# Ledger of designs, part 79: VHH binders against Flagellar brake protein YcgR (ycgR)

Target 1, 263 residues: Flagellar brake protein YcgR (ycgR), of Thauera aminoaromatica (c4kar8)
Amino acid sequence: MAELSTPSPASPAPLDGGRGDELEKFTLRGARQILQLLQDLITHRGLITAHTGGGHSFMTAVLKVDEERGRVVLDPSPDPQANRRALAAPRLTCVTQLDGIRIQFPLVGLGEGQDKGRPALFAPLPAEMLRLQRREFYRLQVPLAHELSCLLKAEDLARKPVEVSARVIDIGAGGVAVVVPTGAAEFVIGGTLPACRLALPDGEPIELDLEVRNLNRQTQRNGTEQLRVGLRFAALPRAADTRIQRYIFKTERALNAKARGGL
Key: E = the ipSAE of ESMFold2; O = the ipSAE of OpenDDE; V2 = 0.75 times the mean of E and O plus 0.25 times the DockQ between their complexes.

## First folded at step 7 (VHH)

Design E106 (framework vhh_7zox_3; at its last look DockQ between E and O 0.05; V2 from the best seeds 0.00; counts 0 for: pae E 16.2 > 2, placed apart)
Fold by OpenDDE, look of step 8:
Structure E106 (fold): chain B 263 residues (1-263), chain A 120 residues (1-120)
Amino acid sequence: as target 1 above (263 residues)
Amino acid sequence: DVQLVESGGGLVQPGGSLRLSCVASGFTFSSYAMGWVRQAPGKGLEWVSDISYGGSTGYADSVKGRFAISRDNAKNTLYLQMNRLKPEDTAVYYCARDLDYWESGTFDIAGQGTQVTVSS
C-alpha cells in the first residue's frame, strides 16, 4: 500500500524579486478592478491562503463583497486559534490563484462578526491586488551536503533584534528559501530583513537585504515544526549576483552528472 | 537513471522558428511539472516556460506570445515551440524537471541543453 504522500499544501511561491517598479505593472489599484477580481474569486470559489504572520496561515475564501460598506467577507477557519491569530495580525496577506495567475492582496483591519447568521471575518477592501502570472526565476534545490546557510537579521515577538542562522533549501537568481526553527523570529510577508548574510561554498558570505515573500510552517516527519521562509533578494550587488549564478550553474551541472551515474 | 535529452536547437535568422524537444527517462514524466530554462552568454539561468501536471502553462514575459510549451506524456516528451525568434533569445536551452509549477518552482535536474542561436 504505497502511502500516497498527500502533497503538502503548496506554499505560495515567493513573489520573485522583481524590482518594486516591475511589480507595478501587475498591481491593481483601481476600485473597480479590485472589486471585479474579488467577484471573480467568489464566482470561481477560489481558495485563499491567508497568512497571519509568524509562518501561520489558514485556508479561506471570499464569501461576499460588500460594496456599500466597502468590505470583504471571508470564510473563517474551522480552527479557532487560526481565527484568533488572524484577528490579532496587523495585516493579513492573502494568496490565491485564478486561471493560472497568482493573486496576492493584503487585508488590514480584520474583524469578526456574522454574515446572515454565520460566523464570518470582515475586512476593508484591499487597496491593491497583485496579479502575477508566473515567476521569472526558478530555484535550484540546494543539496543538503552543501550546507548553505543564511544569517537572518530579524526581530522576535518582542521586536528585539535577533540573528537566526537559517538553512538554505533552494536558491535562484531572485531569492532563496530557508528553514528556521519555529519561534526563532517573527517574520512578516513584505517585511525587509536588512544586512543578512548568505553563505556560499566558494567564499565569504554575501551581505544582502532580503524581503520576506512567503511563509510556510512545515511539520517534519519527526514531528518537528519548521518555518519555511521565502526570501527575495533586495538590491543584490552585481558581484553577488554573479557568485549566486555561478553557484547555481555549478551545482546544477553536478546534480545532472550525478543523476546520469557519472558521479 | 534520470535523464533529460534536449534536441532541436540550431542557428536561425531573426523572425525564424525552432521547435525544441526534450525526452525524459528514468522517472514518471507525467508526475512532474516540466519546464524550459535558458542561459545566454554571460548571463544567469533564466526561466522561459513551464507546464504543470495538468497542462497549465506559464511563460516569461520575454517570450510570452512567441513561445509555446507542450507535453506528450505518452512519449515522455516536452516541447517548446519558439516563433518570431530574436537575437536576445540566443542561449543554451535546458529542459528541466520539477519546476514546481506554482509554489516553490524548484529545479532538481536538467538536460545537457541545446544551443539556440538567433543571428542574421
Scores: ipSAE 0.093, ipTM 0.575, lowest interface PAE 2.9, mean pLDDT 84
Fold by ESMFold2, look of step 8:
Structure E106 (fold): chain B 263 residues (1-263), chain A 120 residues (1-120)
Amino acid sequence: as target 1 above (263 residues)
Amino acid sequence: DVQLVESGGGLVQPGGSLRLSCVASGFTFSSYAMGWVRQAPGKGLEWVSDISYGGSTGYADSVKGRFAISRDNAKNTLYLQMNRLKPEDTAVYYCARDLDYWESGTFDIAGQGTQVTVSS
């Protein structure tokens, strides 16, 4: 299938070279993706909070996308001072929601004019849009029978390497939670565990870097102490992401079928 | 250590009300967005509600208008008032700390949860 692109000035902006940006995986930079998302906002009449800095903002909406000129057209504020602040701002940070999905995008080079005889604000198409779906925090509770595990490459108290095989108790698009015996390794919130290995039922273990996000001590029924470690995928290869999503989907379907049939 | 202790669950009739509490310790509570997540039998985790460090609230469509989230930063406590409860609200409810409002998979479910059962 042929890739449809918009000619200049609507050409895609250069990619963000930041490697540690945790929001990068939710950032749209393709011209087609951006145009479609803006059109969705128009179709659903999404209200936008436009932030001008200094704690000031105003409500607006995308009225249209002018593909020919590579511009987005916004509804001006009825407050002339808000419009003046917006036109003077080096950057307008637009925040909105579409069907429970948070959307954020910058506009630079805002100007004023008219659209079909009515006052309007316009700017070049944004070079990027953030689209954050709340489903990204969904965590599947892993059935015990699956015995899903993750080999953690961690350090002990003396900063010496240790390997800990940890049972995965939940898994989502952005991370896992595991349990380990208390004291098996030193974990600190914000710390990175490089080159860990996540074992899914089929295929070779996935090598990935993990970031510690939370720690919680738990006492089991038999009185033993264990540590629940919440881990985020720091950099997830595309193929690994696909395998994880397939596992989650298949397991959810199996769990739903079992629950339904148990009645 | 970070701790989140949920309480206030129980058995309630349809149409009833229940108030959940979550006492937090081991971090600066007032600096974090907080939320409630639930897991119904056989289902995945579902975001219910959140509240920013500045008090701005959000709700899932399934609970909007029935549930109210609030926080008391002086008591390190998060609340969820649940009104007009339905059988579909039956779940384990977890208090959650949002480590970064926009990051996927970083919404901490660190407590044991509290069971809410809505049935006749």
Scores: ipSAE 0.000, ipTM 0.124, lowest interface PAE 16.2, mean pLDDT 76
Fold by ESMFold2-Fast, scan of step 7:
Structure E106 (fold): chain B 263 residues (1-263), chain A 120 residues (1-120)
Amino acid sequence: as target 1 above (263 residues)
Amino acid sequence: DVQLVESGGGLVQPGGSLRLSCVASGFTFSSYAMGWVRQAPGKGLEWVSDISYGGSTGYADSVKGRFAISRDNAKNTLYLQMNRLKPEDTAVYYCARDLDYWESGTFDIAGQGTQVTVSS
């Protein structure tokens, strides 16, 4: 199988730290807001991916907020090496989601000990937490009736240019997921597809560059093979971003109205 | 309300098999990648397996070749077939939803869990 890959992402990646100025409007610095958000993570049993640097991460959860001692208590990894990496790291970057809200925060000064006789990791309360609303990463499941499509500029198995019309399955502020027939083109995770054209219901197709993020081969119940391709918008002009967000908002409102109306 | 309800755990001897199920409600199940995460007594959370909304699967090295994840979108149900079970597979198993599979892969909602105990 030439370049066919079925990997799932192993862990959520931190948002680019170099975007500090851009992300400032989404950063919580108030002590009460930080405490409330951490408590919400506990209440919802939120799963957290803690990045220790060098591409290493482990899965954890907030067990407790100790307000008097100014610290959080975290589940240690079952992998002792992951815990050693975490304790040696100058900083953990914790990433999680809370039902449509992406949350990211640093922990500095990680230590180990026990909570109620069980191993635990401790860290001072974060001074800041990044909180991004649904619209920054929400994915709309595209109704089949909309027949939304994206014309992909790719290469075939012989490395010849090919254009593939792909059906858009979901769409968000950051990208689209599409389906193509197996063998229609060769896709490589991390590869860029330049000058693709996204057809929305109104206006001209949007020309944009797409980065391949994920590849999933599936056999449909009728025996037909298809490839699902996750694609990130590499650079999105503001006008295109506005049109995409407008489509998402309008469609979600219509779908919510149908659900509430019992359709 | 988003809800995930696991079932199928129990006591089994080493070398035995169990099938876990997870029934999802309150969201469009077919639009999300799903996975299984486990927690052994006194240990932290460990990712076990995931499946994209397209059906592509991933497995932790500790379970690869022994476990099989699958989904039935018509029934809003996620499964984990567990074969050749070992004492070290003893854990509470949680069904989890992935909001950002195509971008990064992350699990945000977990169910109450189902206990799997592997012992003689």
Scores: ipSAE 0.000, ipTM 0.294, lowest interface PAE 11.3, mean pLDDT 79
ESMFold2 (binder alone), look of step 8: mean pLDDT 83; pTM 0.841

Design E107 (framework vhh_7yz9_2; at its last look DockQ between E and O 0.01; V2 from the best seeds 0.00; counts 0 for: pae E 13.7 > 2, placed apart)
Fold by OpenDDE, look of step 8:
Parts: structure tokens; C-alpha cells; sequence
Structure E107 (fold): chain B 263 residues (1-263), chain A 120 residues (1-120)
């Protein structure tokens, strides 16, 4: 019985040590930016490789950001030894990717506890987060409770027209990111999806043209593969733009109020 | 209400300089990154420059070495100093609040834009 050596997850290639000055351009230190990025990780269910040192790592995820207490809640490893290493480590180096962008951040002061009766790891909010950002449009991470959707008019592999209801995971003035089941449609970067419908909570769906800008395959925790599609608004009526901006503003305000302990 | 108001646009000769201003209101300006974008008729809005909340700057290759983005947090204002202007720089220039957290969208609010025309 040949023990199939599970290939040791390839240590993420060190970010090419561009001169310390270049890294600073990609380092977030603002509390708000950090919180937002952590929320994005939650929204996207981004898997995080947590490095504990000595070549050891485990898979985790950000479960919650507790702004009141200034802490992040992480999913513990199913391996008790990994959790012990994490707790003993002076620093946890977390590495993940969102939409092809590498994100790295340190956590210090890791503790264990319970969140809603479930085992969890806790750490103070990171002081900094490294993110290699492409200067595209800001996107608000859509709260799961809002259940924003976009009806995509696309083609399948046979070039037959298909309509795909996609969940919107982030939205900005310039576009949306959506998740679709793998194989639901064929998307081509640079391709246009005409007459799509964006559903906002405040009224009738917005009809708009979308351009595919990014494709990223993601594996969910349950093993299901999803396709994240970054979409740009190709043609947006002024009224639609206003509605989108209003939604973003209202949502951000609500999130900020909640973060500040406002009921 | 969040608002961005651009100013400083106008007609300038090739090789000339122009300084754009964008004044923010309705939010904590110092907590946000800001960006400048430009759009020509019939084309998509393109990124021009970015300034972080901490003052770190980045530029599109097309404007690098010619344009300078800066901010005055006390005035809630972001600036774009444009030097060595070219006819290709003719566009409506927009400022945007940049949330700097997602690659597919760094801005969430826009100004109304200020037109810049560079004559040959």
C-alpha cells in the first residue's frame, strides 16, 4: 500500500524582493483598508495558507472580523498539532489570493477560543497587509445577506445562448465580480455580455452590458469548483450608475456603523 | 452624501502644464486612497494615477514622469499636476475614491469630471 505522499503544498514563491520601496506601495496599513480586505476574504471564502514557521503550515479561513474587539476569527485546523504550532508561533504568516492577487499578512498574539460554540482561533487585527493591487475599479464586498445577483447572458461550450444567475460578490462603480458554477457558461476575457440584469435591493433590475475582465477558478471548502468572473460595466446609463453608487454608499455606511459599534 | 468635485480643466497647448483639483466631502478623506482617471469620447475610462492614504503614489505608464498626484488632507483635496501635456492627454478627467482592496475595482465614487484639451 504505497502511501501516496500528498504533495507538500508548494511554499508560495517569495514575492520577488523588489526593493523594500516597491513593497511599501502594496502594503496596506490603514485600519479601514485592512478591515475591508479581511471582509473581502470572508465574502469570497478565501482559503488562507497559514505558515507557523519551520516549514509548517495549515489551511484556514477568516470566519469573522470583530471590529469591536479589534480581532479576527480564523478557522482552526482539523489537526490539533497544527493548532498547537500556530498558538506557539510568535507570528503567523497568512498567504492567500483573491482574483489572482496575492495577499500576505502577519498575525501575532494568536489565541484559541470559541465563536458561537465552535472552536476558533483569534488574533488581533493585522497591522499591515500586503496586496499587489491592479488599479482597477474599487469594489464593495457585498454582504451575503443582500443576496445580489446578476443574470448573465452568455454562451455555453456549444455557443448556445444561456442565462446564468450569478451571485454578486463585489460591486464598484466600474463593475462587479460574480460567482458561477463551473461549466455554466463559457466566458472569454475581453468578451461582451449584452443585456445582462443586475439585481439591487432597491428596485427593478438594472439592464447593462458587461465585459469580461477576469476569470478565476476557485475551489470552495466543500470541494465544489466555482468560477469567479470579473465584469466591467461596458455601458451604464446615468440612472443606473446613480443607483449603484447609492447602494455602495448606503452599504458602506451601514458596514462602517456596525464596525463602530453603532446599533 | 459623498461628493467629489473636480476643477482646473481647460485648454492648454502641447508641452504646457495644468493642475487639476478634486475636493471631497461627506467622508473621512484621510482614510481613503484617491485616484485620477480619464475618459475620451467613445472610450472606456482609464486609470491615470493613484495616491494611497499614506501618500504613496503610482502612475499609468502613459503619464509616468509627466504627471504628479498629491493630496492635502487638511483641505480634503487631491491634485493632479500635469506637465509636458500631449494631444493624447485630451480627455475628461475624473477623480475617484479608491478603496484599495480589490483588483477589479479600486474606486467607488466619482466626480463629475473636468475636461482637459491639449491643442497641437
Amino acid sequence: as target 1 above (263 residues)
Amino acid sequence: QWQLVESGGGLVQAGGSLRLSCTASGFTFSSYAMGWYRQTAGNEREWVAFISYGGSTTYADSVKGRFTISRDNAKNTVYLQMNSLKPEDTAVYYCARDLDYWESGTFDIWGQGTPVTVSS
Scores: ipSAE 0.005, ipTM 0.218, lowest interface PAE 10.1, mean pLDDT 83
Fold by ESMFold2-Fast, scan of step 7:
Structure E107 (fold): chain B 263 residues (1-263), chain A 120 residues (1-120)
Amino acid sequence: as target 1 above (263 residues)
Amino acid sequence: QWQLVESGGGLVQAGGSLRLSCTASGFTFSSYAMGWYRQTAGNEREWVAFISYGGSTTYADSVKGRFTISRDNAKNTVYLQMNSLKPEDTAVYYCARDLDYWESGTFDIWGQGTPVTVSS
């Protein structure tokens, strides 16, 4: 499991323009702190979802920090189109997770070139990084072995009802992110999907209403494209909340125990 | 707590021009990137143009050289100047705000949009 890459989280709850001052206490602005956090991402081989705007993103990683030149080196996408979108974007918003903490930072002035003879993307070091430790921002990357799924009740392109079994890639207190096959259903940001069924280990599926919060066509590290849908729990019952939190807690503890297995 | 109001759409002949406007309220407009999207009947919404808070612009290949995005921070307005219009530009056009500096770079789309019909 520790050998396998886990998809980077999608954000289920969009932050609005009035939230900047609430996030100040979680914002890192010190050069040493920023460098240390970027090095931690390298050490743990953290996968990063880089959002290029227009509902597009690609999966990347920090390959190294070039402290002398004041820049980060990123792994380019194997999809040339994703790289072209990234280079054309005025900025990237990078989202990742390290040890249960959501980390987010902007990159401005992205360029391309080579690092030791290999294609690479370069950007100046970010002036700020966000490090969120709150329960509401935590996203558990769902282990592939758990085969967690959510049966979505949606509409197809002809507005006919359709049921789609979607793979859950991350889960938190406020929602889930799922992967759906291209063309399987139509999603509208702000739309509600009623009576969906979330299948957790150890029990009956949880029936709940989900609100569509974001849509993202993400290019994977192998070059394939997937539609990722961020879904917010609407009016979650207390019993369902307890089961979800229990799953998150137990899975996180099991993953931490495996990481410490070399001790 | 934010609002975007699109205007300027209408019926135009192929080869004609239209200027769309989007007026923002409820947030510090100059601090946000803005974009335009369009949607045709039966198709997904597609990105058209983007302008950063620093003034950098990018365009979809289908409109590059014909459309120009600009902003007037004093008026809290973003514009889309559409020249050399083609029948395939017929769509409902939506103004979008980049959600936040710390958010995914995913745009929020607001309002009913403004319809543009290009006759041949």
Scores: ipSAE 0.000, ipTM 0.195, lowest interface PAE 11.3, mean pLDDT 78
Fold by ESMFold2, look of step 8:
Structure E107 (fold): chain B 263 residues (1-263), chain A 120 residues (1-120)
Amino acid sequence: as target 1 above (263 residues)
Amino acid sequence: QWQLVESGGGLVQAGGSLRLSCTASGFTFSSYAMGWYRQTAGNEREWVAFISYGGSTTYADSVKGRFTISRDNAKNTVYLQMNSLKPEDTAVYYCARDLDYWESGTFDIWGQGTPVTVSS
């Protein structure tokens, strides 16, 4: 979004397709779902941190939803400067928790006005809302010494079947990220890799279907190119989920024991 | 406890180079996008550079071709290599972590900052 003239506020960084793609399964897009979640926040009187950019934020709450006008009504800050920053921001990033679930949504087109004779902030209903269980979002950095791998059943450039042994660099409840040599196979975002095999230290490999969610090229220190592939579990058997969570828990505990104090 | 600690700032002659470092602890560094911002007295923070968890980079127009952002996931560190420095680059430089959710570019964790002075 660079302009010919210098932009007034700091320009937002581009989205990382890998992070956005993996968050898709936690994203509510239906109008009824969004309205219901906003109503739940109102009912439970959820306190929201509204980020205006540049490291600034203020506390707010959703006071009501005006369905007729398609708008949410927010509690303004008692600090007039916070309200001015919010009104000037191209986007408010609202973050809160409800019953241990992280909720995040953007608001654009914020305006000021009154509600029942009191100052209030208004915005159109968000088009999307995230509902994140922290456990489901968490991704463990896999220690190199564990040599965790995933056998991918993919296709080469000629669309012939090829098996690629990929090193797993992170793992979470919903998927893995792996690295492969550039050109080892063709990957298409949205494509499905059936019957792949994830090798955990504690037993036979797990057979699972994977969906390609992102692709990023990286240059290694030795100058060799490799491809980072973000993969979502398309279906995850209950026993496999248990083994993955056990691996994450054991590894996280060991890493936390080593990470005493810091500096 | 999460932490971001910047280092490598100081005084440098115009045309010179500096390499800033930002070391992270308390969170899974490799899963987050990172950025650099800078601020002069009385002004809002200005975005400088961004690097995704996968290594994709973008830069503000004012620094393109002179600054390079990079990361070393094994050391939990993000770097800003600053070449061909100008007096206008004088600022406090801040490292920041992405909110790690849908809206990229709204950073929730900031370091303490490292001052850079470019003399003419």
Scores: ipSAE 0.000, ipTM 0.210, lowest interface PAE 13.7, mean pLDDT 77
ESMFold2 (binder alone), look of step 8: mean pLDDT 80; pTM 0.797

Design E108 (framework vhh_7pa5_2; at its last look DockQ between E and O 0.12; V2 from the best seeds 0.00; counts 0 for: pae E 4.0 > 2, placed apart)
Fold by ESMFold2, look of step 8:
Structure E108 (fold): chain B 263 residues (1-263), chain A 120 residues (1-120)
Amino acid sequence: as target 1 above (263 residues)
Amino acid sequence: QVQLVESGGGMVQPGGSLRLSCAASGFTFSSYAMSWVRRAPGKGPEWVSTISGYGGSTSYADSVKGRFTISRDNAKNTLYLQMNSLKPEDTALYYCARDEGYWEDAFDIWGQGTQVTVSS
């Protein structure tokens, strides 16, 4: 697993609950919906990666939901050390998917026992489950070789129009992060940049309106200062959305297929 | 509709060999990394091996390294597992699984599995 322990920077494992605002709209908290989703994992025989902390994980599966006792039942690992880590962990973070939908849920209070005479792990039903479609979350770290850029139509400190060619460092369904030289333009959180142009490798640039969502100063390896600007897409036409998603999918598939032979 | 159909299982004596196949249909096979996962009687799933979409990278669990070889034929939409020097511990139901390459730490189980039994 070492070759895949440092995957694409845009593919964290697992997703951090500290993204609370962004992830809350994808979080199920209703008891009935949680039970239904767990049953779907059982029915589809979903493979689950259970993270125990410290970079350790093991594969498991949900064997059943014991609704009467309010518990979920999991396969123990064939590796006794993994089972010991799981039982010692303050919580497990379980990650799986169903047809391209990421499913993630915490289990706390894990114990061991028997189910139908076989060893099993038990925990109370999770209080929440994350259910996240690819389109709604994934941010691709753009390969340097692609040299994606976005032409920003911004203003300088004197509020005069200026055009800045910004390198795109990550891209997702809802926006991009770009870098520009410090001082190239004045950016204000909440400000809008109309008629910007996103250049993808195939086809004509996409005209977009962008909203500034965050700003961070960064120092590069060579000592130069740059500004990282988080930009949200405003009102994407369907054709533009399709082109962006196609780029993300194609690029991630190519990168991850080369890297994922180890998992 | 996506289908993964495993075959090639059977009874074999310790030290023997067996070749598993997984026939894929309903999706662009070469676009996906593929894995073998096994489940021994009364135990949970265990990852066995993974191969990248175009076959350039492979990886193996320590328990099978040097004895098992994963391969694929993208022209035939088929995944293979060559299993040599089989041990009783390799007795399990073997599944192939598809990985969309988007959620690195998550993939689905697909197919009915094929039984491998190693005993004298």
Scores: ipSAE 0.253, ipTM 0.717, lowest interface PAE 4.0, mean pLDDT 82
Fold by ESMFold2-Fast, scan of step 7:
Structure E108 (fold): chain B 263 residues (1-263), chain A 120 residues (1-120)
Amino acid sequence: as target 1 above (263 residues)
Amino acid sequence: QVQLVESGGGMVQPGGSLRLSCAASGFTFSSYAMSWVRRAPGKGPEWVSTISGYGGSTSYADSVKGRFTISRDNAKNTLYLQMNSLKPEDTALYYCARDEGYWEDAFDIWGQGTQVTVSS
């Protein structure tokens, strides 16, 4: 449910690139995997939002993949101006989803012509496709009973160092969302909080660097205000990543068992 | 040493069933998503299915959805693939792979494979 700056899998907006290396682990570069994914989009009649730059986009779909010629065939927009913008653009950024999996890929060298007597747009097969499975984007709502916290190293409003113990409300492979008491610290989107400490139920706190990705002020029913901060893991050692994933999987398993009446 | 060993393959008639197993050792099995990947004669590897570390999430290739079921037993460090309604096109060498959670080169540990042949 809670999202960092990177849009949800259902969002039509292009992904916040942040660091290129962050999205590298979600990127497909194998010709067979790319062809299979494009075929899946055809089979499911996936609607694609194609961004042409300058805030412009249009709806399209993959009509077919021409493997022999190394091309993808797209359905043109019924709006001639959208097609003209697409043909003039140096690159299209195509965004879609399949069963909650976000898919994004570039198309370069767009041309126009006909397929089976109907107008069509053509482009070379993309060399890469971004595929974000729901598990990589999954945010586990942390049970209050787990009392997960993260000790943040931040600055107060006077820009002096301050340590804030923040409650973790959700956690995923890429980061955490925390709630911070009003006035406890000042956060800047894109800023780095070094050497923070994430406390999981088992083992020592994990020391890691966090990047501020989003801020949301919430007013609770009782009139109190709190700040929700979305924080990205800047880099995780393999051992830390393993512990976080283990916590997520174990907790989800327990929640699934409880939902089925297994507890 | 980290290793994966597949078993359970064999010859079966169209419409038949097989259950594949993968025994894992040398790592904390429950901390990793696991996948099945197959290679048919003359073709590259095709992803078949993935299961999360504790089994809360599963995903399948369209070609096997509704026919195959992936599962795991973390107490036994074992991954399974139940294959029902087998078709000749399911003929392939089936590999168990440790999944870092990302595609292509994300399968950092592979087994030796187990052969599945579907023929009349």
Scores: ipSAE 0.000, ipTM 0.118, lowest interface PAE 16.4, mean pLDDT 77
Fold by OpenDDE, look of step 8:
Structure E108 (fold): chain B 263 residues (1-263), chain A 120 residues (1-120)
Amino acid sequence: as target 1 above (263 residues)
Amino acid sequence: QVQLVESGGGMVQPGGSLRLSCAASGFTFSSYAMSWVRRAPGKGPEWVSTISGYGGSTSYADSVKGRFTISRDNAKNTLYLQMNSLKPEDTALYYCARDEGYWEDAFDIWGQGTQVTVSS
């Protein structure tokens, strides 16, 4: 009777931010630290956006930390459908902030029940919590097939104006992340790139001003170095805002439909 | 530093009115849709209202529609919620929140909240 060695629970997938080594510095793994941070969230009445995947999320809050049972208690959504999605999700990605610091943590094994006679969600304590001082926004990952691009008006090392076509990798209400070849232009955090052009699939490019918020050098698997640039919308015209919102909404719906087997 | 600070909460009688304010700092206010969210005792957080970056579009929860009005002054980096015909069920901690990408109930920044209590 060969004892089927129950496969060791797969190590939680690294937090999707691909920034492996740099993120470690900001990742809390100590049980005491995690407990303290969760308690701080309670004390400060911090709201949490819980992402269930597929572009769905709901607002929650930590109600209680049950150290004895090793679990966190969360507010359920007033929307039963959101709760169903949450319970069906293999993982929740929880995003919040405390004292201006972004906090992200996964919850796995969500269940429903009652706390003091009130409906509640329960999850095991997170194994890790990421504290990011830098503004990383949850953004829609742009499908490669959409081929979103942004024409950046920047400067080279000689301060000569250059135009760089950058691929958009993610987009949100507040900005975009793009990738550019290393050396294509010089970027300065806090610098403004005026009169850039964001190309969306639904029409003419949007002219907008961008502010450089983050720079990250990435080495691709093929050995090529790329620069990831986080850009904030510095001035977004009303019409542009509407278009971006529409794009995000449509894309999210499509992705969700696909995930559900509908496309 | 990105910050939202709510104010204007208080105690009011049923049928009364309050105006909440949210002061934003550390980001380009007009570039973001802004929302109000509330958390009532014993209930999960509830979306109340959203306004687009330049105020051209507004939306409301059914529970507050016709009674509440969201507005913004981008020159002052301030979000407002005019609350009229207040009901006891409107009692909650009200948060100002920045929309992170127009997902369902997706916000990346919120304040500490301002308490609204509607009681006789």
Scores: ipSAE 0.300, ipTM 0.731, lowest interface PAE 1.6, mean pLDDT 84
ESMFold2 (binder alone), look of step 8: mean pLDDT 84; pTM 0.844

